VH-VL binders against Flagellar assembly factor FliW (fliW). Designs and how they scored, part 21

Target 1, 154 residues: Flagellar assembly factor FliW (fliW), of Carboxydothermus hydrogenoformans (q3adg3)
Amino acid sequence: MFILRLFSPAFGEIEADESQIFSFPEGLPGFSHLKKFLLIRHRDNSPFFFLIAIDEPEIYFILIEPSRLLADYHVELSCEQQGLLHLSEETPVLSLNIVRIPPEAKEMIINLKAPVVFNLQEKIARQIILDADYPVRYPIPLSKVKEKADAGTK
Below, E stands for the ipSAE of ESMFold2; O stands for the ipSAE of OpenDDE; V2 stands for 0.75 times the mean of E and O plus 0.25 times the DockQ between their complexes.

## First folded at step 13 (VH-VL; framework fv_ficlatuzumab)

Design t6 (from r3 with heavy chain I54M G56D; at its last look DockQ between E and O 0.65; V2 from the best seeds 0.00; counts 0 for: unsure alone 74.6 < 75)
Fold by ESMFold2, look of step 13:
Structure t6 (fold): chain C 154 residues (1-154), chain A 124 residues (1-124), chain B 107 residues (1-107)
Amino acid sequence: as target 1 above (154 residues)
Amino acid sequence: QVQLVQPGAEVKKPGTSVKLSCKASGGTFSDYAMHWVRQAPGQGLEWIGEIIPMYDTANYAQKFQGRATLTVDKSTSTAYMELSSLRSEDTAVYYCAREDYYYGSGSTYGMDVWGQGTLLTVSS
Amino acid sequence: DIVMTQSPDSLAMSLGERVTLNCKASQSVDRYLSWYQQKPGQSPKLLIYDASKRATGVPDRFSGSGSATDFTLTISSVQAEDVADYHCQQYYRYPWTFGQGTKLEIK
C-alpha cells in the first residue's frame, strides 16, 4: 500500500512494503509494548528472517524456518491459539523460531519451545508456547543451514 | 533498576529442609530465567539449576537432582529454591540470578543481575 | 559435566600492569562463555559474555577473547578497584559450570 521508511542501527535505512508488517497484539515476551514488526527474509531461499520493531527499530530478532533442518519438529496449535491467530483450514501460516548467534559462533541456539506464528492473510502474529516438550535452548550447527544470517549480529 | 532481594541468613539442622526465597522487582518476572548458584566459604561458584517461569520448566545439575526443587510464584514475583536432606556440606551462600533467555537485540546475556545471597548454615 | 579450569589460581600485580587470566574448558563451549568479577563480600558481577562482549557499564580495560576450549580475560591497565576473584562460566551445555576462580591482588 505504501513504502515504510525507517532507520535501524543494525540494518541502516530500510524501505519496506506495508504488506511486510505484522501486528503483534500481545507483543513479544520482554517486549510487550512493541505491537508492530517488519518481517524481512535474509535472502531468497534462506531459512533466516529478521523481525524488526517498527516503533523501536534498534530492537530486532533473528528467526529461522526450522522445517528442513529438524524433520521431527512439529508446530501444533490448540483451538484457543488458532482462534487468537484467526486461523482456519485455508489460512496460510508461517512458523519461525527465534535464534541466538554469538559473534564467530559455530552453533546457534534455537528456542524450539515457543515459535512465532504468522497469519499471512490477516498479518497478525504471536509467539506461541507449545504443549509438546521441546527445549528452550537447542544448539544447532550453522553448517546445517544453506545460508547464514548476515545482518546485525555481533 | 532490576533488583533481586534475598533474606540474609538461615540456620538449619542436618536432615531437615530449607526453602530460600528471591523476590524480583522491576520488569516482568516471567521474562527471565532464574538461576540458583551457591558458594561455600572460601570456595568457587556452583550452579544448582534454573527455572524458566514462562515455560514452567526447570533444569538441575545432576548433583542436586532429586534434592533441589525450584519454583516460582508469578503473582508475587518470587522464586524459591527448596533443598532437602541438608548436610554440613550444604553450608554456603546461596545466590539467585536472572538471565535474559529471549535473545532480543540489545540485551546483555548471562547472569546480569544477582541477589545479595542468603547464608545457609547447616549445623547441629 | 564440562569442567572449567582457570589459571593462575592467584596473582599479584602492580598498578597499571596488563593482566591476563586464562580459562580452559574440558570440551568445546563454542562462544558461550562469560566472565564474572566478585569483590570480597559481594555477589558476582557480569563482565564479559559471549566470550568477548562487554556487559553494560564495564570499563574498556576489560576485554575477553577465545573460543572453543581456550579463553582469556585481559585487564589492560590494572587499577586498585580491580582487586577481586574472577570466574569464568560456560552456558553451552547443562549443567552450567564455573571455573574455580582466579584471585587478583595489587602488590
Scores: ipSAE 0.647, ipTM 0.844, lowest interface PAE 1.5, mean pLDDT 88
Fold by OpenDDE, look of step 13:
Structure t6 (fold): chain C 154 residues (1-154), chain A 124 residues (1-124), chain B 107 residues (1-107)
Amino acid sequence: as target 1 above (154 residues)
Amino acid sequence: QVQLVQPGAEVKKPGTSVKLSCKASGGTFSDYAMHWVRQAPGQGLEWIGEIIPMYDTANYAQKFQGRATLTVDKSTSTAYMELSSLRSEDTAVYYCAREDYYYGSGSTYGMDVWGQGTLLTVSS
Amino acid sequence: DIVMTQSPDSLAMSLGERVTLNCKASQSVDRYLSWYQQKPGQSPKLLIYDASKRATGVPDRFSGSGSATDFTLTISSVQAEDVADYHCQQYYRYPWTFGQGTKLEIK
């Protein structure tokens, strides 16, 4: 059992296991030098995640499950993109979108054009630019986030 | 130090087209959105549009839709704005400005680096 | 389009005084509001983003506040070098829009 311990200014001391560590071969835009990230869920049953750079723990991203916001948003990957992530039909996949939430904001801006796709088996991930004409900046009220227990009402 | 370099001035006749350049130096290019903003003499700032090179997408204000075309040359880290059917009202200083769009915690949002602007004069 | 209206159009202040500039949006832009300083003959400079975050290198005397439709840029103690036009800008919805600007002068 491998336990990762790191300190992030925003989160304090963090303990995680190896199953939460993902390799980003190309990094992320603006942070191409960062290749290893820790993915943690905000809290139990929360649609929000934090993606924390292991080598620079002060750098993190806020991600969200788009299904908790948008019913008609679908991530379609090309064969090439699937190949880059080593995806097959049996591969467990997680797709999340980066959001921006300014301090004290009541609305978030979600990037729908380029989701982050995680191969949960091989622990590799990439931000994928979709061919579909999704907006890079899509404002959504935080109040529109659907709770898992009440996904049909919000 | 990141800089955006623009030509100083351009003079055009009404009805013609102009292609303004904005060259980025001292930093990355594709990691940022490039905005174009103009300012007529004695007036406020007016947003024209943006281009996001990495996503190969551009957004325009409706006022400039079909008349302004934003492009980039990634190999030279240069952004371009072409404006057609020029009229006297297009006389202004045209700025390029970069903006972060990757939404990392350490990011500075807004247009944090500006070119010095190009004065476009449209006159008969 | 979201219309941004700044007030006043111009003001003259004495050195060391507190300066308050206002920016009003025609509809809520939440916290997606920036302030820019433009000195005579220069390009705009980012001062504040996300309504209240100071950009790198911006003096502490500058502060931003507000949410939804009403925003304020404050200079706690105005200096001679603060003579400039100040612009607010929303980036909540396209098209991005600027206020008409406020001209700050020193008496």
Scores: ipSAE 0.878, ipTM 0.938, lowest interface PAE 0.5, mean pLDDT 94
ESMFold2 (binder alone), look of step 13: mean pLDDT 88; pTM 0.921

## First folded at step 14 (VH-VL; framework fv_ficlatuzumab)

Design u1 (from t4 with light chain R93S; at its last look DockQ between E and O 0.90; V2 from the best seeds 0.00; counts 0 for: pae O 2.2 > 2)
Fold by OpenDDE, look of step 14:
Structure u1 (fold): chain C 154 residues (1-154), chain A 124 residues (1-124), chain B 107 residues (1-107)
Amino acid sequence: as target 1 above (154 residues)
Amino acid sequence: QVQLVQPGAEVKKPGTSVKLSCKASGGTFSDYAMHWVRQAPGQGLEWIGEIIPIYGTANYAQKFQGRATLTVDKSTSTAYMELSSLRSEDTAVYYCAREDLFWGSGSTYGMDVWGQGTLLTVSS
Amino acid sequence: DIVMTQSPDSLAMSLGERVTLNCKASQSVDRYLSWYQQKPGQSPKLLIYDASKRATGVPDRFSGSGSATDFTLTISSVQAEDVADYHCQQYYSYPWTFGQGTKLEIK
């Protein structure tokens, strides 16, 4: 079993399985040169994830599962977008959204317009701009997220 | 270094329209939202709206809804603001300012790069 | 709309003194608050974002604090080059709104 070991200033020493490594063929906006990322769930049953750049571990993103917070939010991909991610009906998919959380914030800002979609089978991912009219900046109370996370651990 | 270049000044008559330009040099134009902010003489700053090239979306303050139009030319890395039905009250310095849309660690949020502003004078 | 109110409108300080500028929001903006410095005849410059983070190149004498509705920009030791208008701005919700500004002068 392949084990990735890296040091991130924010997280310290990290050990991860190769199954947690995703390729971003196009990188991410502003970081097109970064092609490999490590995806880690914050805690068991936590809606939060960390996306860490393997080549530059000081760069990371906070992601969240919007389905646990927003009942009316759904990600619909075009055929072209599905093709870019090599998605089929049988492909396991994970869709997460990047959030911004200032220090000691009570509310986070989530990008609903452009989720990050993961092909869990081929381990490729891409940030997709949805056609639907979702906001780029959507405030969510952190307390709401915490309550749901706590409920899931019971 | 990243710069936003704006024309120095425009003079218009009431009732006419003006289209102000903001050319970005250095960096990736599509990675940022472009904001437009104006400042009347001796007054504070007033947010007009933003355009997000990568998403093809624009947001306006209600005050300018229907009168301001934000556009971009990605090929020339230029943002435009057209303001119609000009009034004397529209006399102000108009700034363009970029905001980083990439929400990663180390990102600087807010409007971190500003143009030098265009002085728009509306007078009969 | 969220109304941002700055205080004082203007102040004159002596070199080396501690300066405190206040910004109040009509409703909570959490920590989504920026401060801008605008020197005479110049464009605004970002000083502080997310209430307390210094932008690149900003001297250590500048600091931001606060959350929700009450925010403060502090200059630990004011310098001659700090003569400017200072603006606070919320980016919690649309439309983005600025305070009316505070004018800082040196005696």
Scores: ipSAE 0.247, ipTM 0.806, lowest interface PAE 2.2, mean pLDDT 91
Fold by ESMFold2, look of step 14:
Structure u1 (fold): chain C 154 residues (1-154), chain A 124 residues (1-124), chain B 107 residues (1-107)
Amino acid sequence: as target 1 above (154 residues)
Amino acid sequence: QVQLVQPGAEVKKPGTSVKLSCKASGGTFSDYAMHWVRQAPGQGLEWIGEIIPIYGTANYAQKFQGRATLTVDKSTSTAYMELSSLRSEDTAVYYCAREDLFWGSGSTYGMDVWGQGTLLTVSS
Amino acid sequence: DIVMTQSPDSLAMSLGERVTLNCKASQSVDRYLSWYQQKPGQSPKLLIYDASKRATGVPDRFSGSGSATDFTLTISSVQAEDVADYHCQQYYSYPWTFGQGTKLEIK
């Protein structure tokens, strides 16, 4: 059962359900008018996700889950930030980081300063600027990403 | 659409400081990286640094670390670069430039909007 | 710092000729390289980013190629308005650095 059908120039026809739809109350920087996004994992064992704007599906972001690559990267939210995301002690949370991968590049650039944090229960998300001194532009080899993904796969 | 407006010229004596302005019109710049680049007469381009207001970060070339200070005033959409302990070799045209840091599909990556530059002359 | 070296320093071309400008990095910058055009008396204008992608409004006669340390900017058929200095710039690691530039003239 699919409740959303969408055409994206980059992805073709997409069929998804409500569990994949997130509300972004403030949108994203440069895209504050885009309030709803579809979150899709690249494939079952991939560390990559796509975040696709429902109202303008030609606009998308590439995200990565950093915990499998960067063991010492910690997303610590302030009380105010937790409130903006409606987080309580038991709320399931997903934290992903926007990346940039030029065509034919061997390394991607990760924004570690500002993860996108998802409330998996209420289906809201925001890009959060961390207090910690993480870099905005952190390069990592794509070969290292494949190595870590393969090591985590049965 | 967006323009970066800079004063045309400044004249300063060695050992003093200058604060150069860059006013954005037709949009906000708190979501962008604002770069400063200089060009001495007849010379190439030299990157000084960047400020990213939304992330609260600034980064400087080591040559300018401790001498250059980048700031923004969101209420007037104006970026500033202050350069202290001026020397005659600081004589150059100083540009501000904007970079899109959104990293969405179809985003341009690079300094896509430039001011017209301010000629700073440092001489006795 | 990553040193960007351009060649030639200058050249003069006839209208309609193919122009190739070179940029070499002292260490790999992957695909994180841009080209800027600076016409006489003007501010720089972004031409190419990510080594090969044209910025908005840049004519098809401009193309970029290369990766790692060796990059080229090609103008397939040079026109009078292409008289400018051309700068390559890396944005792989801080500090951002520019090449010294190549001056293109029409003879």
Scores: ipSAE 0.771, ipTM 0.888, lowest interface PAE 0.9, mean pLDDT 90
ESMFold2 (binder alone), look of step 14: mean pLDDT 89; pTM 0.924

Design u2 (from t4 with heavy chain G27F; at its last look DockQ between E and O 0.86; V2 from the best seeds 0.00; counts 0 for: pae O 2.5 > 2)
Fold by OpenDDE, look of step 14:
Structure u2 (fold): chain C 154 residues (1-154), chain A 124 residues (1-124), chain B 107 residues (1-107)
Amino acid sequence: as target 1 above (154 residues)
Amino acid sequence: QVQLVQPGAEVKKPGTSVKLSCKASGFTFSDYAMHWVRQAPGQGLEWIGEIIPIYGTANYAQKFQGRATLTVDKSTSTAYMELSSLRSEDTAVYYCAREDLFWGSGSTYGMDVWGQGTLLTVSS
Amino acid sequence: DIVMTQSPDSLAMSLGERVTLNCKASQSVDRYLSWYQQKPGQSPKLLIYDASKRATGVPDRFSGSGSATDFTLTISSVQAEDVADYHCQQYYRYPWTFGQGTKLEIK
């Protein structure tokens, strides 16, 4: 089993296995040169994830499971988009959304327009721009999210 | 160098339309949202709207809804703002400004690069 | 719309003095608040974002603080080159809105 060890200023020493490494063929907007990322869950059963750039571990993103917060949010991918991610009906998929959380913030801003979709089988991922009219900036109280996360760990 | 270039000035008559340009260089155009902000003489800043090239979406302040149209030409890295039914009250300096579209560590939020602005004068 | 109110409208300070500019939101904008500096005849320049983070190249004498509805921009020791209009802006909720601005002059 391949073990990845890296140091991130924000997280310290990180040890992960290859199942947590995802390829981003086109990178991410603003970071097109970064092709490999480590995906880790914040805590057990937490809705939060961290996406850490392997080549530049100081770069990371905070992601969230929107289904844990928004009942009416649904990610619909076109056939073309599914193709880009090599998705089929049998493909295990994870869809997360990037969040912005300033220090000591009480509310976070979620990008609902462009989720990050992970093919868990082939370990490839892309940020997908949805056709649906979702907001790029959607504010949610962080306290409510934390409460839900804490409740899930009990 | 990173910059947004705008024409210096435009003079228009009331009731006409104007299309202002904002040419980006030195950075990846599609990685940013483009905002338009105006400033009347001796007044504060007023947000008009934004366009997000990669998403194909635009948002407008209600005041400008239906009268302002934001577009982009990705091939030339140029953003445009068209304002119709011009009024004397539209006399102002119009700025374009970029905002980092992607939310990660190390990102600078807010409008971190501004054009020099275009002075639009609306007079009969 | 969220109304941003700055205070004072103008102030004149002596070189080296501590300057405090205030920005108040009509409702909570959490920490989604930016400060801009606009020198005479120039475009606005980003100083602070997310209420307290300095933009690249901004001198250490500038600092931002606050959350929710009350925000402050502080210049620890004002310099001659700091003569400008200062604008606060919320980006918490559309439409984005600016304060009316504060004019800083040197005595």
Scores: ipSAE 0.147, ipTM 0.787, lowest interface PAE 2.5, mean pLDDT 91
Fold by ESMFold2, look of step 14:
Structure u2 (fold): chain C 154 residues (1-154), chain A 124 residues (1-124), chain B 107 residues (1-107)
Amino acid sequence: as target 1 above (154 residues)
Amino acid sequence: QVQLVQPGAEVKKPGTSVKLSCKASGFTFSDYAMHWVRQAPGQGLEWIGEIIPIYGTANYAQKFQGRATLTVDKSTSTAYMELSSLRSEDTAVYYCAREDLFWGSGSTYGMDVWGQGTLLTVSS
Amino acid sequence: DIVMTQSPDSLAMSLGERVTLNCKASQSVDRYLSWYQQKPGQSPKLLIYDASKRATGVPDRFSGSGSATDFTLTISSVQAEDVADYHCQQYYRYPWTFGQGTKLEIK
């Protein structure tokens, strides 16, 4: 059932349910005042998601699920970071990375240093800065995303 | 309102070091990348490096690796660039510039705010 | 390092003329290219980013195009206030690099 209706200039009318709403206790850098976001997958089996600010829906981010593209990318949270996200061993977690894709670009840039980590049970999320030496600006061909998405569709 | 303020000029002797400052106001300093770019008289722009306080990272052009050190003081919203072992070829205007790394809808990509530059003169 | 080469090095134009400035990268930079305007004695000002997007407050007479290795900045009707050096810059791979600049003057 739909529990949220909003209008976004980029997406038009959106109807979403409670399972897609996340609280960001500290917001995101540059948007610390935005505390609630709607997470929408682009399509079934797409690695892309949109993260839309509920209070200011003209503001959104494009996220990607890196596990389908970057087998060697590992999100390892410190004990402190796990505590900030209220994580225990059984807590279901989703980790996504913010990307930028200029119009007509053939490659996207992924922020591998700072994934957005979602506690799927408590519906809280934070952008986490990894200790590992991952780049902030990692270019990757969009054709690689298409290849993985096509291989994953059945 | 949004601005980066740099001192106008510095004069140094070869073999010494300089630490240039860049004071930010009107925006959340720690959330932006801070770039340093220099321009020798009558010449083009040369990227020195960047520092990203929120991610704790810095990147340098190979030419400056080991000679340039980028730091920040978050409490005063000030970026610093220290350049060691100065030579006359280091005579240039040194700019700081910010870049937003938020990558949200409506974000500008590129160095959208620049300081006015510090003229560093290195001479005997 | 990705070398950015601009042409011409300089040019002089009459008011109202169409100006085309070129920037070529030694390797593909996709759409990750910006243009800066630097008026005499001033710091650079962002004009164009992502190859074609105008920064805030930039007049419509400025436009950018291109991808991969070949880029252009066009001024459709040059004005006296456009006297400046123009720099392209790639932000695809470290280190970030600028072209050597094109100096635009009014005849």
Scores: ipSAE 0.724, ipTM 0.869, lowest interface PAE 1.3, mean pLDDT 90
ESMFold2 (binder alone), look of step 14: mean pLDDT 91; pTM 0.934

Design u3 (from t4 with heavy chain F102H; at its last look DockQ between E and O 0.90; V2 from the best seeds 0.84)
Fold by ESMFold2, look of step 14:
Structure u3 (fold): chain C 154 residues (1-154), chain A 124 residues (1-124), chain B 107 residues (1-107)
Amino acid sequence: as target 1 above (154 residues)
Amino acid sequence: QVQLVQPGAEVKKPGTSVKLSCKASGGTFSDYAMHWVRQAPGQGLEWIGEIIPIYGTANYAQKFQGRATLTVDKSTSTAYMELSSLRSEDTAVYYCAREDLHWGSGSTYGMDVWGQGTLLTVSS
Amino acid sequence: DIVMTQSPDSLAMSLGERVTLNCKASQSVDRYLSWYQQKPGQSPKLLIYDASKRATGVPDRFSGSGSATDFTLTISSVQAEDVADYHCQQYYRYPWTFGQGTKLEIK
């Protein structure tokens, strides 16, 4: 098992293994040069994930899994998009959305138009622009996030 | 050193239309939001709308729905705002402004790059 | 639409004085508020975003505070170059709206 040690100004010392590392063949918008990211779930009951650039660990994104929060939100990929992610019917997939949370804000803003989709088998990921008419800027109370996160744990 | 370059002035007659341009120089704007904001003489700033080229989405203030059309030409890095059925009250300086939508740890949240504005004069 | 109301409409200050500009929203905009500086004859420039974060290159004398409906831009020691109109703007809910502006001059 491969262990990677990173220092991030925001997270301090981080240790990671190969299961947490994803290849982004096209990077992310504005960061096309960053091809490898570390995906970390917050270690307590936080519903958030952090996506940290391995080559520039001061750069990171805050992600959330919307499935428990937004019952009507469905990530449906086209055949082309499934091909870009090397997906078949049996491939395990994780879909997360980038959020922004101003300091001391009561609501976060979710980009529902463009989830980041992870192929958990091949460890590749891409930000995908959905065909469906979802908003780029969707506000949601942080209190709702905490309530749904607690309900999802056993 | 990204700059948004706009023509200095346009003069139009009431009832006609205008298509204002905003060219990005020294960078890209296709995965940013491009905003249009106007300022009538002696008045405050008024948001017209935004376009986000990579998503193909545009949002308009209700006042401008049906009169304003935002478009982009990705190949020339140029945003356009077309305003129809011009009236004298449309006389204003029209700014374009770029907003970072990447939402990474280093992103600024706001319109951090502005054009110098185009003065549109609508008069008989 | 969310109405943004700034006060005062104008003020004149001596160099080095502390300046406080107010912005009030007709309903909560949370922390989704920015401040712009517009010097005479120029386009607006972003000063503050997310209520309190300084944009790149903005001097430390500028600070923002507030949440929900009441916001303040503070200039701790005003300089001659700070002569400008100052606009607050909410980006919480469409349409995005600006305050009418506050004109700052030096006595």
Scores: ipSAE 0.772, ipTM 0.889, lowest interface PAE 1.0, mean pLDDT 89
Fold by OpenDDE, look of step 15:
Structure u3 (fold): chain C 154 residues (1-154), chain A 124 residues (1-124), chain B 107 residues (1-107)
Amino acid sequence: as target 1 above (154 residues)
Amino acid sequence: QVQLVQPGAEVKKPGTSVKLSCKASGGTFSDYAMHWVRQAPGQGLEWIGEIIPIYGTANYAQKFQGRATLTVDKSTSTAYMELSSLRSEDTAVYYCAREDLHWGSGSTYGMDVWGQGTLLTVSS
Amino acid sequence: DIVMTQSPDSLAMSLGERVTLNCKASQSVDRYLSWYQQKPGQSPKLLIYDASKRATGVPDRFSGSGSATDFTLTISSVQAEDVADYHCQQYYRYPWTFGQGTKLEIK
C-alpha cells in the first residue's frame, strides 16, 4: 500500500494513501501547473473536504458536499464533460464545491457555478463549469450544514 | 507585476454612449473577476458591476441594469464597460479593479489591483 | 441593498496618534468586508479584506476588526503618508456597496 507523506503548513504532517490522490490534467484555474492533489475529509461524516496541492502543500482549497446544504442543486454534465472525466453510468463520482470561509465567519460563500468533479475509479478530477445558471457566489450560514445522522447500528 | 491600464479621459455629450477599456497585463485574466467602480467628484465609490470571463457571466447593480454592458476580449486581456444614455450625473472617474476568484489558501480577496481610472465628463 | 455608513466623515489627527475609523452595515455582512485607502489623486488601494486580513505590503500599523454590522479600521500610529480617504466595502451580497468614505488629514 502506497503511503504519501507530506507536510502542509496549515495541516502539519499528513499521511494519505494513493486512493486519496487525484490527477487534475489541467490543474485548477490559476494553478494550471499543479496536477496532483490530495483529497481529505475534514472529519468523519463531515461534509467538508480539503484539497491539498501535493507539489505545493501550502496551497489548499476547502470543498463541501452540496447535498448537505442544498436539496435542489444538481450537477449535470454534458457528454463532452463526461468524456473529459472518463465517466460512464457505472463510474463512481464525487462532486464537491469550493467554498470561501473567512476566519471567524458564520457564513460561507459557495461556488455553485463550477463544481469539482471526481472520478473515483480512475482518480481523475476537474473543475467543471456548469451550463445551468447557478451563482458563482452563494452565501449560506454554516449552521445550515446537515450532519449525517449516525446510522445507529440497530 | 499585474497592472490594469485605462485611458486617461473621455468627453461625451448627454444622450450618447461611451465604451471604456481596461487592459490587464502581467498575469492571468480569465480566472479573475473584473469589477467596475466609479467615483463622482468629491463623492464615494459606487459599484457598477462585475464580469467573470471564465464563466461568461456578469452582474450589475440595479441602477445600471440595461444601461451598462460589460464585455471582455480574452485574446487581448481587455475588459470593456459600455455606458449608454449618458447624463451629466455620469461624470466621474471610472475604475476597473480585479478580484481573485481562485479561493485558495493563498488568495487575496477583495479588489487587489486597480486601474488608474478614466475621467468621463458628460457635458452639453 | 446593504447600506454602509462610515464615521466620522472627516477627522484631523496629529502625527503618531491612534486613529479609529468606523463602518456600519444596515444588515449583517458577517466577515465579508474590505477597507481601501485612496490617496489624493490616486486610485483606491486594498488595505484589509475579510474584516481583519491585511493585504500584501500593508504596514502593521493598519488593522481591521469587527463582524456582522460593526467594523473598525485602526491606525496605531498615524503617519504623514496616511493622509487619504478610507472606504469600507461589503461583498457579502449583491450589489456590492461602499461606505461614503472618511477623510483623514494630519494637523
Scores: ipSAE 0.901, ipTM 0.945, lowest interface PAE 0.5, mean pLDDT 95
ESMFold2 (binder alone), look of step 14: mean pLDDT 89; pTM 0.925
OpenDDE, look of step 14: ipSAE 0.864; ipTM 0.936
ESMFold2, look of step 15: ipSAE 0.740; ipTM 0.883
ESMFold2 (binder alone), look of step 15: mean pLDDT 89; pTM 0.924

